# Ledger of designs, part 30: VHH binders against Integrator complex subunit 15 (IntS15)

Target 1, 373 residues: Integrator complex subunit 15 (IntS15), of Drosophila melanogaster (Fruit fly) (q9vpf9)
Amino acid sequence: MSMSIDSNKLLLRKGDMKLDNYPTCAVEALTRLETLIASRNKQNMVMQIISEFIFLERTPKDGDVRKSQALPISQMNLFQEFQLIIALIEYFSRPGRDATRNAIFLSLFGSHLTPQRSKLLSRLISTAVSGSVAPLLSSAGTWMQQVGCKTPLSLEVAQNIVSDFISYSRKTPEQLKQLPMVGPHFAANFMVAVADLYLNEQRSPTLNPPPDALLDTITEWMMENPTLCQASQQPLVLPAGAIAMPFTTPLAGLLRWVVLAPLVSNRSAYSNLHLSLLRALQQLVSSGESTALPSQDLMQIVKSLQSYCARLAESKTDPQADAAYQKCMERFAQAVQIALSSNCITNQIQLLCLLESLPPHKLMKIVIEAHKK
Key: E = the ipSAE of ESMFold2; O = the ipSAE of OpenDDE; V2 = 0.75 times the mean of E and O plus 0.25 times the DockQ between their complexes.

## First folded at step 10 (VHH)

Design v01 (from t06 with T31S N32Y A33T F110Y; framework vhh_nb_b201; at its last look DockQ between E and O 0.44; V2 from the best seeds 0.00; counts 0 for: pae E 5.5 > 2, grease 24.4 > 24.2)
Fold by OpenDDE, look of step 10:
Formats: structure tokens, sequence, C-alpha cells
Structure v01 (fold): chain B 373 residues (1-373), chain A 123 residues (1-123)
């Protein structure tokens, strides 16, 4: 007897789940989801329960939430949002199966992204970082990988962390410094996101460097834990039958930082970060991971350098005489050398061809010649 | 209002290539993950490829190595380069503003999509 979705809602309502008893109804909903989340055919019900009892969203009367182009509007007030954050922290802190927690987390924040849910997610994760809530951060790391580390929501989360822990603090809080230890997967994916936010001409016509404190934090992370970038490669714990999305490593984005940094900054932290990246690349070779550096990401760096050289040409400046360009190319060539030797770059030939298009640099030329054979 | 308009579909011989385009409007294109889905006659709509706002790409196993998704944010357009086409690739192809589902990955049930463009691969 396929109990109609309506009948199941009624069954859920017949229980102690009263909307007027928040956040108790949310907690109860979460508990109920533990059993429902394991069933693929109950996903709609899961989403409805989440919408109604967790986020207090009003579903438009006439439409399947999945079919409605209109985003549900949450009726949650600020206090309720706070209550939910606390409830979620508590929920994720209790003993349970990682796959279930991850599935629930993904169900909460993976499908229907409302501005309110997005904001709540960012606050939730920030709170988790502040409280060093390892299980929640683990789920957040998984979430970030599944939805994509460079998606708007992931970037929002990253921006919020930067805002909360970097922008408003003179010193990086200890909780953020400990993030790689508490939640290595999340930390790695966070690095992917933050790396994408800065020194990226795809996002801004101007190369905007990261805040100094952020740079220092990332540099410290990389120096202390050269294998941190590998944390993104950890197998995801998902329910049986769920599709694991490919991982993204922070290496390419961070490499972009260090390579392009000479154009905008002379901070020594970039040199340290560069060294750490080289070490990380060397370690990847030993692990046999062949997809750590997508060629496309490296090509983006080349494009930025091309643009810079074009500007030099306009000013009748010889790139060979430009100290910044030379430093960029040196860092880039060193990284590419290691990466090519480790065979961790995709579409290597295309990259090499593109690199040849740049004004010549002694080391880069050597690297290209060594590997174009 | 979100609008997605596909183009570039048509008849192609097996082994041939086709490039689909999707023009997007009604939202900040650069901020969203875009994707392609396809639906063959009598089959369910299936995921083909997605590209996130950062340019990372994901592909269905069935099209991996043959199809390439790309985007031009300045033109609010997402593309699907289809190479080495097979008769099995025959379907209506839909462009989508994608959403994630942990069971399906990027699931068309939660996506905004266009009207679709027919791709027919002849043997």
Amino acid sequence: as target 1 above (373 residues)
Amino acid sequence: QVQLQESGGGLVQAGGSLRLSCAASGFTFSSYTMGWYRQAPGKEREFVATIDSGGDTYYADSVKGRFTISRDNAKNTVYLQMNSLKPEDTAVYYCAKTHYDFWEGYSPEYDYWGQGTQVTVSS
C-alpha cells in the first residue's frame, strides 16, 4: 500500500511534531530523517519534512516543491535560526553513522538553496569552526565536495569564515588555526574555495590578493601539514547507492596565488607558501595521484600572465626586464617541473603549448623542452 | 525569471561532432552551476555534464572523454562540445541551472532547464 506522500505527512503530524514547538520539532524531524534518508524513493518526503519542520518553509499550495520554480519562503525568525543552529550542532555531535549524518547534511543544504538556508549554513559552519565541532565539519567537508567547492554556496561559506575569523580579528583565532586538525577534509575544501576567491581574473578584472591574515593562515597550514591538500582526496562516506562527486584539490588555486602574487605583492608569505606547495607536489608523486593539477587551472594562470605581458607591451616594457614577470615565471616553472615529473597534470601537451606562448623564461624554457619530447 | 535557451542540436552521423549552446538570462549566470541533461525516448532524463561557477567540470561516465562542458560568463552561455557521437547519444538535450542531490548528484528534478534541443545521431 503505497501510502501517499500526504498520508505520510499526516503520520508525521500525528506525532508530537508540532510546528509551534520549535526547535523540538526540528530535532524530531532530524531523528526521523535518519530512517528515511536511507531510502532513495523517499527523498521527496525527506525534503518535505526538512522544509516544513526544520526550516519552517511554506510550500506553495499548488506545486510539488521540486517543480515549483519559486523558492520556498521560510517563516523562521532570528531566534529560531539560532535555535536551529544549536540544535544542529548538538545533533551532529551525538554518536551516529557518518553516512547518515552526511546524507542528512546534504539533504538540508544540497538541493533547494534558499537565501535563508544559505545564510544559516554559513552561520552553522562558522559556529562549528568556532566550537571545533569535528563531526559537523566532516559533514561540511563532504557537502562542499559534493556540491562543488567553487559553487556560490561554497564560496559564501568560505567568505563567511573569512569574514568571521579574519576580517574582524587582528589575529587569526586559534580555532581557525586548528581547523586542519579538527576537520582536515573541510579545511582542504575550504582552501579550494578561498583560493578561488582571490587572485582570480575570472572573478575580477583586477587581481585581488587575499587578506594578509588569511594568507598567513593558509601558509601556516601548508607549512605545518604538507599533506593537507590530500585531505580533499579522502573517500567520501555516503549512503549506499549515492554518487560521490570528484574531489578538487587546493593546489591549483594556491599555485595561482603564489605565481601571480609578484604582480600585486612582495610579501614573504607567498614564498613560504610556494615552498610548501612544491613540497606538497612532491609528496603527491609518491602517492600516485595523477589528477592533482587540472591543466585547465594552470592554463588560467597562463592567461593571466599573457594579459600582464600584453599590458607590458602597451607600456613598451620588455617582459625580460620585468622583475615581477620573471618571479612569476620562476615560481610557475618550478611547480610545473615537479608536477610534470610526477605526471599529475592533465592534458600536459596543451599546457606546454600554451606555456610556449609566453615570453621566454630561462627555467620555463628548460622545463618545456624537457617534457615536450 | 530564469530563462534557458538551447541551440545547436541537429542530425549528425556516428563519430561526428556537435556543439550545443545555452543562453541564460534572469539570474546572475556567473554565480551558478550550469549543466546539461538529456532524455532519450522512453528513458528518464539523465545527467550529462555540469560546470560550477569556478569552472570545475563533472561528467557522466557515459560521456566522459567525449563531451566537454564550458561556459562564457560574459555571454551568459554554457556550451557542450560533443565529440565521437554515438547513436546512444540520441536525445533531447536540456540546459539547466543545476541543483545537487546526493542520490543523483546533479539531479534534473531540481533544476531549472530550457525547452531542450534535439540531437540525433545516425548510424
Scores: ipSAE 0.070, ipTM 0.456, lowest interface PAE 2.8, mean pLDDT 87
Fold by ESMFold2, look of step 10:
Structure v01 (fold): chain B 373 residues (1-373), chain A 123 residues (1-123)
Amino acid sequence: as target 1 above (373 residues)
Amino acid sequence: QVQLQESGGGLVQAGGSLRLSCAASGFTFSSYTMGWYRQAPGKEREFVATIDSGGDTYYADSVKGRFTISRDNAKNTVYLQMNSLKPEDTAVYYCAKTHYDFWEGYSPEYDYWGQGTQVTVSS
């Protein structure tokens, strides 16, 4: 209050970290967090440092809010957000332990994000994709597995990548080509997420196909990267005492795309994707993966086919004469046969009964009879 | 306010099965991870299983292969199918709205426990 110069000297002398030196204080905070996170008993201090010095947040001053329901108020301007993105890219690019980078990422971007943090996360990941920043993408892949690939946070990240590189002219689809090589775990988890967004009647009442450029990109990824669906099988690198969440493969969701696609599209990319999926499924079955095709995902495909057949009946069309339905069933039967041969479908008795409820298909009937008895 | 109501508990012989249900209200059920926890007499509450909003599941080692968690977002209900029950599964089972916490993994939100349902496995 008294003198501006004396006030500056007092702030510099008395504080451990100062808001006045952004983004330097965020960089210093990140370094200090490495030590505090290793202690594992400093979580309140860690969260306060992240909120105050990295995201420049202030706690709400409300008299009757619960801590779990009250979200911090961001005070960052757009330029400071840009500065933070650059600082985070630089930080994650430095040499260091994977477990430490993953712990920092998970502390910054846990499952309870303010809208501002969520937007910043999406911009950060999009920038890392454009710049091929492998260590950051590795941490983002771990993050996506830990919070769940199909949860709102992960879907928001996936939607923003589709928006940035596919749907709007902010960036180009060609910039995604290297992603499986640079960040295979993230690429696999991204595929789980986007597979859930399209041709999925749980998300939309209409079977909405993926944008053509997205379909082409994922088809190329699968054709050119044979081990991509196995990328999530590697053990997570987490600090001691952390709980690893189970991995999910993109196979079930992408299978839904190729099986249902004949109902809405004749694009040949789906045939190429289907072949790549069969090869990837065979590899996962051979490696002993027991949950490559969860029964719930397969039952969802059956429900969509049942709905389509009901509409054919209303228009007096025999499903057994419908070319689109026959192609759906041919693709579906081929995948189910591979999965059943290695007992990789949970609750398969229920699935087999449900498959019998569909209008008959010769190959599927053979598959069912070979495994139901 | 968040309300969680467990049901389906009871007395069963070893090797038997039970299906627990938890009806949820007062929050956007489809957006949240749900979990089952249990507390045996004289012990701390312990994690059993979780299911996230996308349907992905995680289980405690002691119940893997025997228990199955599932959810029906249209009915705002989470289920726990319990097969091959053992006497050590005897506990009060609680449904909880859960979240991922880096420090503790999937953790219950303390304000959102159900009242619990008793499961007793004899002999």
Scores: ipSAE 0.039, ipTM 0.422, lowest interface PAE 5.5, mean pLDDT 82
ESMFold2 (binder alone), look of step 10: mean pLDDT 82; pTM 0.836

Design v02 (from t06 with T31D N32Y E104S; framework vhh_nb_b201; at its last look DockQ between E and O 0.71; V2 from the best seeds 0.00; counts 0 for: pae O 10.1 > 2, grease 24.5 > 24.2)
Fold by OpenDDE, look of step 10:
Structure v02 (fold): chain B 373 residues (1-373), chain A 123 residues (1-123)
Amino acid sequence: as target 1 above (373 residues)
Amino acid sequence: QVQLQESGGGLVQAGGSLRLSCAASGFTFSDYAMGWYRQAPGKEREFVATIDSGGDTYYADSVKGRFTISRDNAKNTVYLQMNSLKPEDTAVYYCAKTHYDFWSGYSPEFDYWGQGTQVTVSS
């Protein structure tokens, strides 16, 4: 009894969604996705609907799907993009299930992202920040965790926020200041991304400090809300069967900032940020969460310091006499001490060994000796 | 053209170690998450580990604590260090360029796969 094949064709009745009425067709598509997204078997259909009716993408007919999936080219004009952003904000502001919203958001931006979609995503999130759209920011936070906070796409989003709210503004807008309150998960994941953008030798051979306004904003966030870094640890609200990706905390990246800052800056904000980080680390101890500081991230800091010391050696400067290095090591040792005491560092032995490779620092030596036993 | 070439597979005794390598070409390696999958005879292909473009790593529960995925962007290579190998780890291991999938996270179904390298763990 041959009845089974026809049921999947019925839902996409081509006839009902008129492409000529954008963004109405997009809104309708979103509504339809609510029902379809719950089924893993319909993922392809979901993606097709998204591509065709939301992003107005045309798939080149001839491409062997397996080989060169030529990224679909969106036929959207700038006005339509704007309309879509507004429509999405409205849609996500509607009452609904978080799992569904997150699923839709991930479906829109989680796979097969074109440069155009990426741009639109960045604009959407910036608009959400500007409008303090909490549900959308929640979905964005979930999205960032699922795709990875340090992926190019996440970094692009972060960079755009920095550009929109920091670079073009003399004063940090109130909306950005309120971001931890409006969207704590997103704020935390944003911090992961933005921390990765600066003072990171993996990205740039030069240690580039963050913009002053950004530093001040992050510092303020951390001072006002010491538990903000824990927001990244919040359980993801995903549909049944979905796999949650592990969280990343901003602590390691921010620690890198404060530890390496003396090499490039004397701003007091770094001292305040450092203090806030220490407090945050102390709080983690109480919560029993052991994975807040990956050893790998700390090892990156060590590598940067090694590089710096190598440069000192070339200049015949004694690291013991270098005030910047001493300050770096002091901050680093304080953080490591707290982190080790809290068992928050993975592969502690390796880290300690690596730390021993650095020119000696009094406090660091004490810390190492205390924990090698 | 995207190419993924696995190497490092072979026969190893239980408890032993093996390091797999995957050389990638034909795309901007640093921009993509890479992953390892494995397929045992008569079983479905399963996720082993992934490393995103930022260096964050994720592991299947079955290999967590034993396997380590890493990448060298300068060499366009992803690695899988396998320690404490078990007979149940016997499989063809595939390197993949990974994309995000809502249901499974990083998924190779939407990306390119290598030809695979055989890993055999003897009891």
Scores: ipSAE 0.007, ipTM 0.260, lowest interface PAE 10.1, mean pLDDT 86
Fold by ESMFold2, look of step 10:
Structure v02 (fold): chain B 373 residues (1-373), chain A 123 residues (1-123)
Amino acid sequence: as target 1 above (373 residues)
Amino acid sequence: QVQLQESGGGLVQAGGSLRLSCAASGFTFSDYAMGWYRQAPGKEREFVATIDSGGDTYYADSVKGRFTISRDNAKNTVYLQMNSLKPEDTAVYYCAKTHYDFWSGYSPEFDYWGQGTQVTVSS
């Protein structure tokens, strides 16, 4: 229609329209938003339409600056939440431009999430995984990169997938196993997020291994999809003038899993995952500014190993005689050697000094000596 | 209530360095992205740098390679190391709790701003 944005907004807000027309008013709002999101100067109105007609929210009382920091109040019931999820699945399944779908997804979920929106987002994405809804998963992958794969919003989505497809399932569903084929960007970003949740002392005081089924799934993804770790390096499709956030690969987080795993697990899947990670590292070509394996992430692995060795000292155990420590160091040395020869690490002098502070390991000593020149 | 206190500003000569600090309270600092913004006299406030809860950083083109954002979650503090300063860097610098916005990248949440800290770079 040729009517102004204000006319369209008025048409969408008449009387009992939301009560009589839900989810129809949400679908109409989405359609109208396609023209509005092309304009930066209409973003305040876009967010207001989304809140009022899609998520059925109201704002707290106007006029108080302190109240401007309060989140909108959801008025959706459970039936309306289900209706919205179905409507969004159908909307994102329609033919359309990737930039438009991504802009809509980011407008719906990119900022200012109420607890209800965050819960709905997690349920939406899990439904899209179950239905193999490639266009929605592509937009979710873009979303995860834009808000940050390791931020609370992304971690909640990742945790919900683990809950729905791993914790509450006797066998990993085929739809999750095929996720790299259906939504490779989302699968890669999901791996970044879920790698951060386990075997990570920055997130938990103990080294909690991933569930066995999750480990097996990630290992199979890596073995069967050798370019998956690079899927996020493809340029994002966003509206002209929008800012693409930096990508992250899952390599550093998964390396932490395989290096630290001998401290808490004897699962052989970690050996297969390690081999796949070494192959992925060998494929990297960089000038030394790569973010594929940031030195800060490797230093976190060192700190976890230092903490373990301190506990061995308390029990009067020699780390060089400790089989778990020696296995950790073997895997770590192999990865560090490849990463150094590929120029995938920044500030490597600091890393090498920190590695040298660890109890000796034969292969790691050779790697350190070769690169300290 | 979110509270942000910037410090470390001052007068420096062109080519010099300065380190800004921002002490944060009223929220779980380690869970959120933090950013630096600046406002020169007579101009609109502009983005400088962001660091997310995972430590990933993003910079405005005008400061890439010269400025470094970092955080210390134990001290609830975010820093901006400014090297190779130019007179055009003269501004009041503000820190903020930030969120993603696809037009602007990271932007302050809920429009909260502290007093800021003045940075003046002499020719």
Scores: ipSAE 0.193, ipTM 0.585, lowest interface PAE 4.0, mean pLDDT 83
ESMFold2 (binder alone), look of step 10: mean pLDDT 82; pTM 0.832

## First folded at step 12 (VHH; framework vhh_4orz_3)

Design w01 (from u02 with S56Y Y108S; at its last look DockQ between E and O 0.57; V2 from the best seeds 0.00; counts 0 for: pae E 9.4 > 2)
Fold by OpenDDE, look of step 12:
Structure w01 (fold): chain B 373 residues (1-373), chain A 119 residues (1-119)
Amino acid sequence: as target 1 above (373 residues)
Amino acid sequence: EVQLVESGGGLVQAGGSLRLFCAASGFTFSDYAMAWLRQAPGKRREWVALISEGGYTYYADSVKDRFTISRDNAKNTVSLQMNSLKPEDTAIYFCAKDYMDYFRALDSWGQGTQVTVSS
């Protein structure tokens, strides 16, 4: 007799969970979720408990849940939001199984987030960064991979971090500088997201560079820890039956930054970042990692360069005489050389063909000839 | 009861194409991510493609740019277009549901459909 979801909800209510005692009821709910989340058959109950006792969401009484495309509205006030953030930080700081914590985090912040939950998530993660809460950041890193590092949700989180720690800060806070040490997996996935936000013609018709402070921070991270990009490849600790989503390394996005940077900026930080990327690529070679640089991402860089060359042609400028293009190609060729040598690029032939379509560059030509055979 | 029924499998030559279908019932289809899994003889089951509730798609590296997953919420169906098939793609393909809302924890797969790619 499948006890109706309603019966189970009643049983939970009978268990002295009072909605009027916030955040105690949220903490109790989290504790109960630890047991429930292990059961594959109780997911609806888990979601209901989360909605009702953690986020204080009210489902519009209008009967047909199917018809009400209306997102549940949380009745949380600002103080309760703050209480929840603190409660969650405390909860995730408790000793426990990583799989359970990650499951709870994923349950709280799935792919269909209300605007309010999304805001809470961003605040929670920012608070975790500020407080160097390693377990929570670990869960957040896992979450970003499972949801996707380049999805709107992940990008929102990344944007909020940039806003909180870069845009509104005179100096990059020490806590952000320490993020790779405190939460390397999250830091790596964060880099994937932020790399996608800037110097990306897929997002903006104009090549928008990252804020200077962000660039400096990322550059410093990469210089201090060339293996940081490998942190995205760490095995996920997931609940039983869960399948890990593919990892994404920040290498391709950051390579896009450094390769296209000469078109918009002459900051030395890009040169340093480029050097650190080359080092990172060399380390991948030694590890035998073959999925670090998707060819599609590199092809995107080529397309951007093609577009730039087209504009040069319109202005009757020879790409061979254009210092910016030459610098782009130099950086690109160096990275491609290392990546090809390590067999870290998928669909190499296609990439090489596309590279041949660009105005010739001496080093790139050498690289292409060496690997097209 | 959750039911997933796969179809569309068959024998195809290398370089050929197939389209798999999955009909889903017994749950609110639009609320769950759906995935295709495959299991080759003597190998472990592996995920192939996933489509989120919002329509975001994810692919295994081995099938990226060759396979396309899609869903029709009105019909409670998920499809897998497989192009440029290789002998290595030979497997039983399963349709799976994310049993945890948004966890990518997959279960409730059907009997599967056999895909055989000849060299």
Scores: ipSAE 0.150, ipTM 0.614, lowest interface PAE 2.1, mean pLDDT 87
Fold by ESMFold2, look of step 12:
Structure w01 (fold): chain B 373 residues (1-373), chain A 119 residues (1-119)
Amino acid sequence: as target 1 above (373 residues)
Amino acid sequence: EVQLVESGGGLVQAGGSLRLFCAASGFTFSDYAMAWLRQAPGKRREWVALISEGGYTYYADSVKDRFTISRDNAKNTVSLQMNSLKPEDTAIYFCAKDYMDYFRALDSWGQGTQVTVSS
């Protein structure tokens, strides 16, 4: 593309400090991006500068058979990746406008990332969590909402945090425990993503519970931070012309954990988490109420329970006599009752019909009958 | 240059259904999120639905559970299935492309297709 060649020439003309002075050329590129992203007709130039001078990528050359389907090729070594992470931490720590930081973060880490960019993003965010770098975590929270908390990119970031702070850590670091206080929007979006990774048959053929330390951490966050599920309801600070994507609350995914947990676990942390979720449902604010428990997310829980009951039928076990199923249904009925009373469920009639298809449970039957019209 | 062409609008009775289509060209379609916007008479343009390059979908509260966005990367098309239509769904519907550098900065759209819901 002619603009790719022109972008290379532009940077060469203005100092010729490409690879020879890394990471200084990346820092200078970041500064130039602040003025270029304000110009709506220079987005292709912004993409080229990011690719060539910040991430040190090349486009596939003429003669490559796979060029139209190939990702840009990284030329960074591991030391340069470390240098870039440090430079980005320093850049985002500078005083400045939230809109500018968010615009830069969104430009760097858009939805179509090379594997190298995705790994670097995950390392950057883990470093920011370890350092309690609030401005970066604020931008990461905005980014996760704009990308979507359940997309593969967001799930990769969430998986890497679990690996770094739960799986590979000897003790849960204080900085992870403080995350809801330092970066509440990011913490809430991380909970949405991580809730999607576990106890979710759409992601895995088996109901895989979260690691015990992760469950304990999430439970502590919810108990100690009563407004955390509402953190994404704050208006986003975005550059001019951008539109905010809808926020996502972690309530539905965490509810799936506590409702399905009796099928795989008897840990008391799920009872504490369940209580925190019931209280959060009771205290929803009107401005975020309609997205708190979408009926489609609740229908996923029903489908998992239907699948479990089908397996009980293969073993000729009566669901009404199965203690795990009864506990699942008790927790589910309690949440549905509160959500209906708080007007937190969209498309209630379809959900109620689907709930009637499950083997009967006394409390759920009462809840359904009380809300049928 | 990016080209987005909307079609499938029309007049429908309340409770009816329509399917909108958007044909896209001038960019690598599979790399970008795509969205539908709408603008009712005298109102600001509002976001309706979005589908990511990986197929994840997002909906405005007013259309959730009634509308379904989908994409076909082989045909470079986005569609919007609209069920249980209400008079308040009456608007011009626009197809929009996400910008990679400003993810969810929906700067490009076509001329739109009119949807009118009566009764």
Scores: ipSAE 0.011, ipTM 0.425, lowest interface PAE 9.4, mean pLDDT 81
ESMFold2 (binder alone), look of step 12: mean pLDDT 83; pTM 0.843

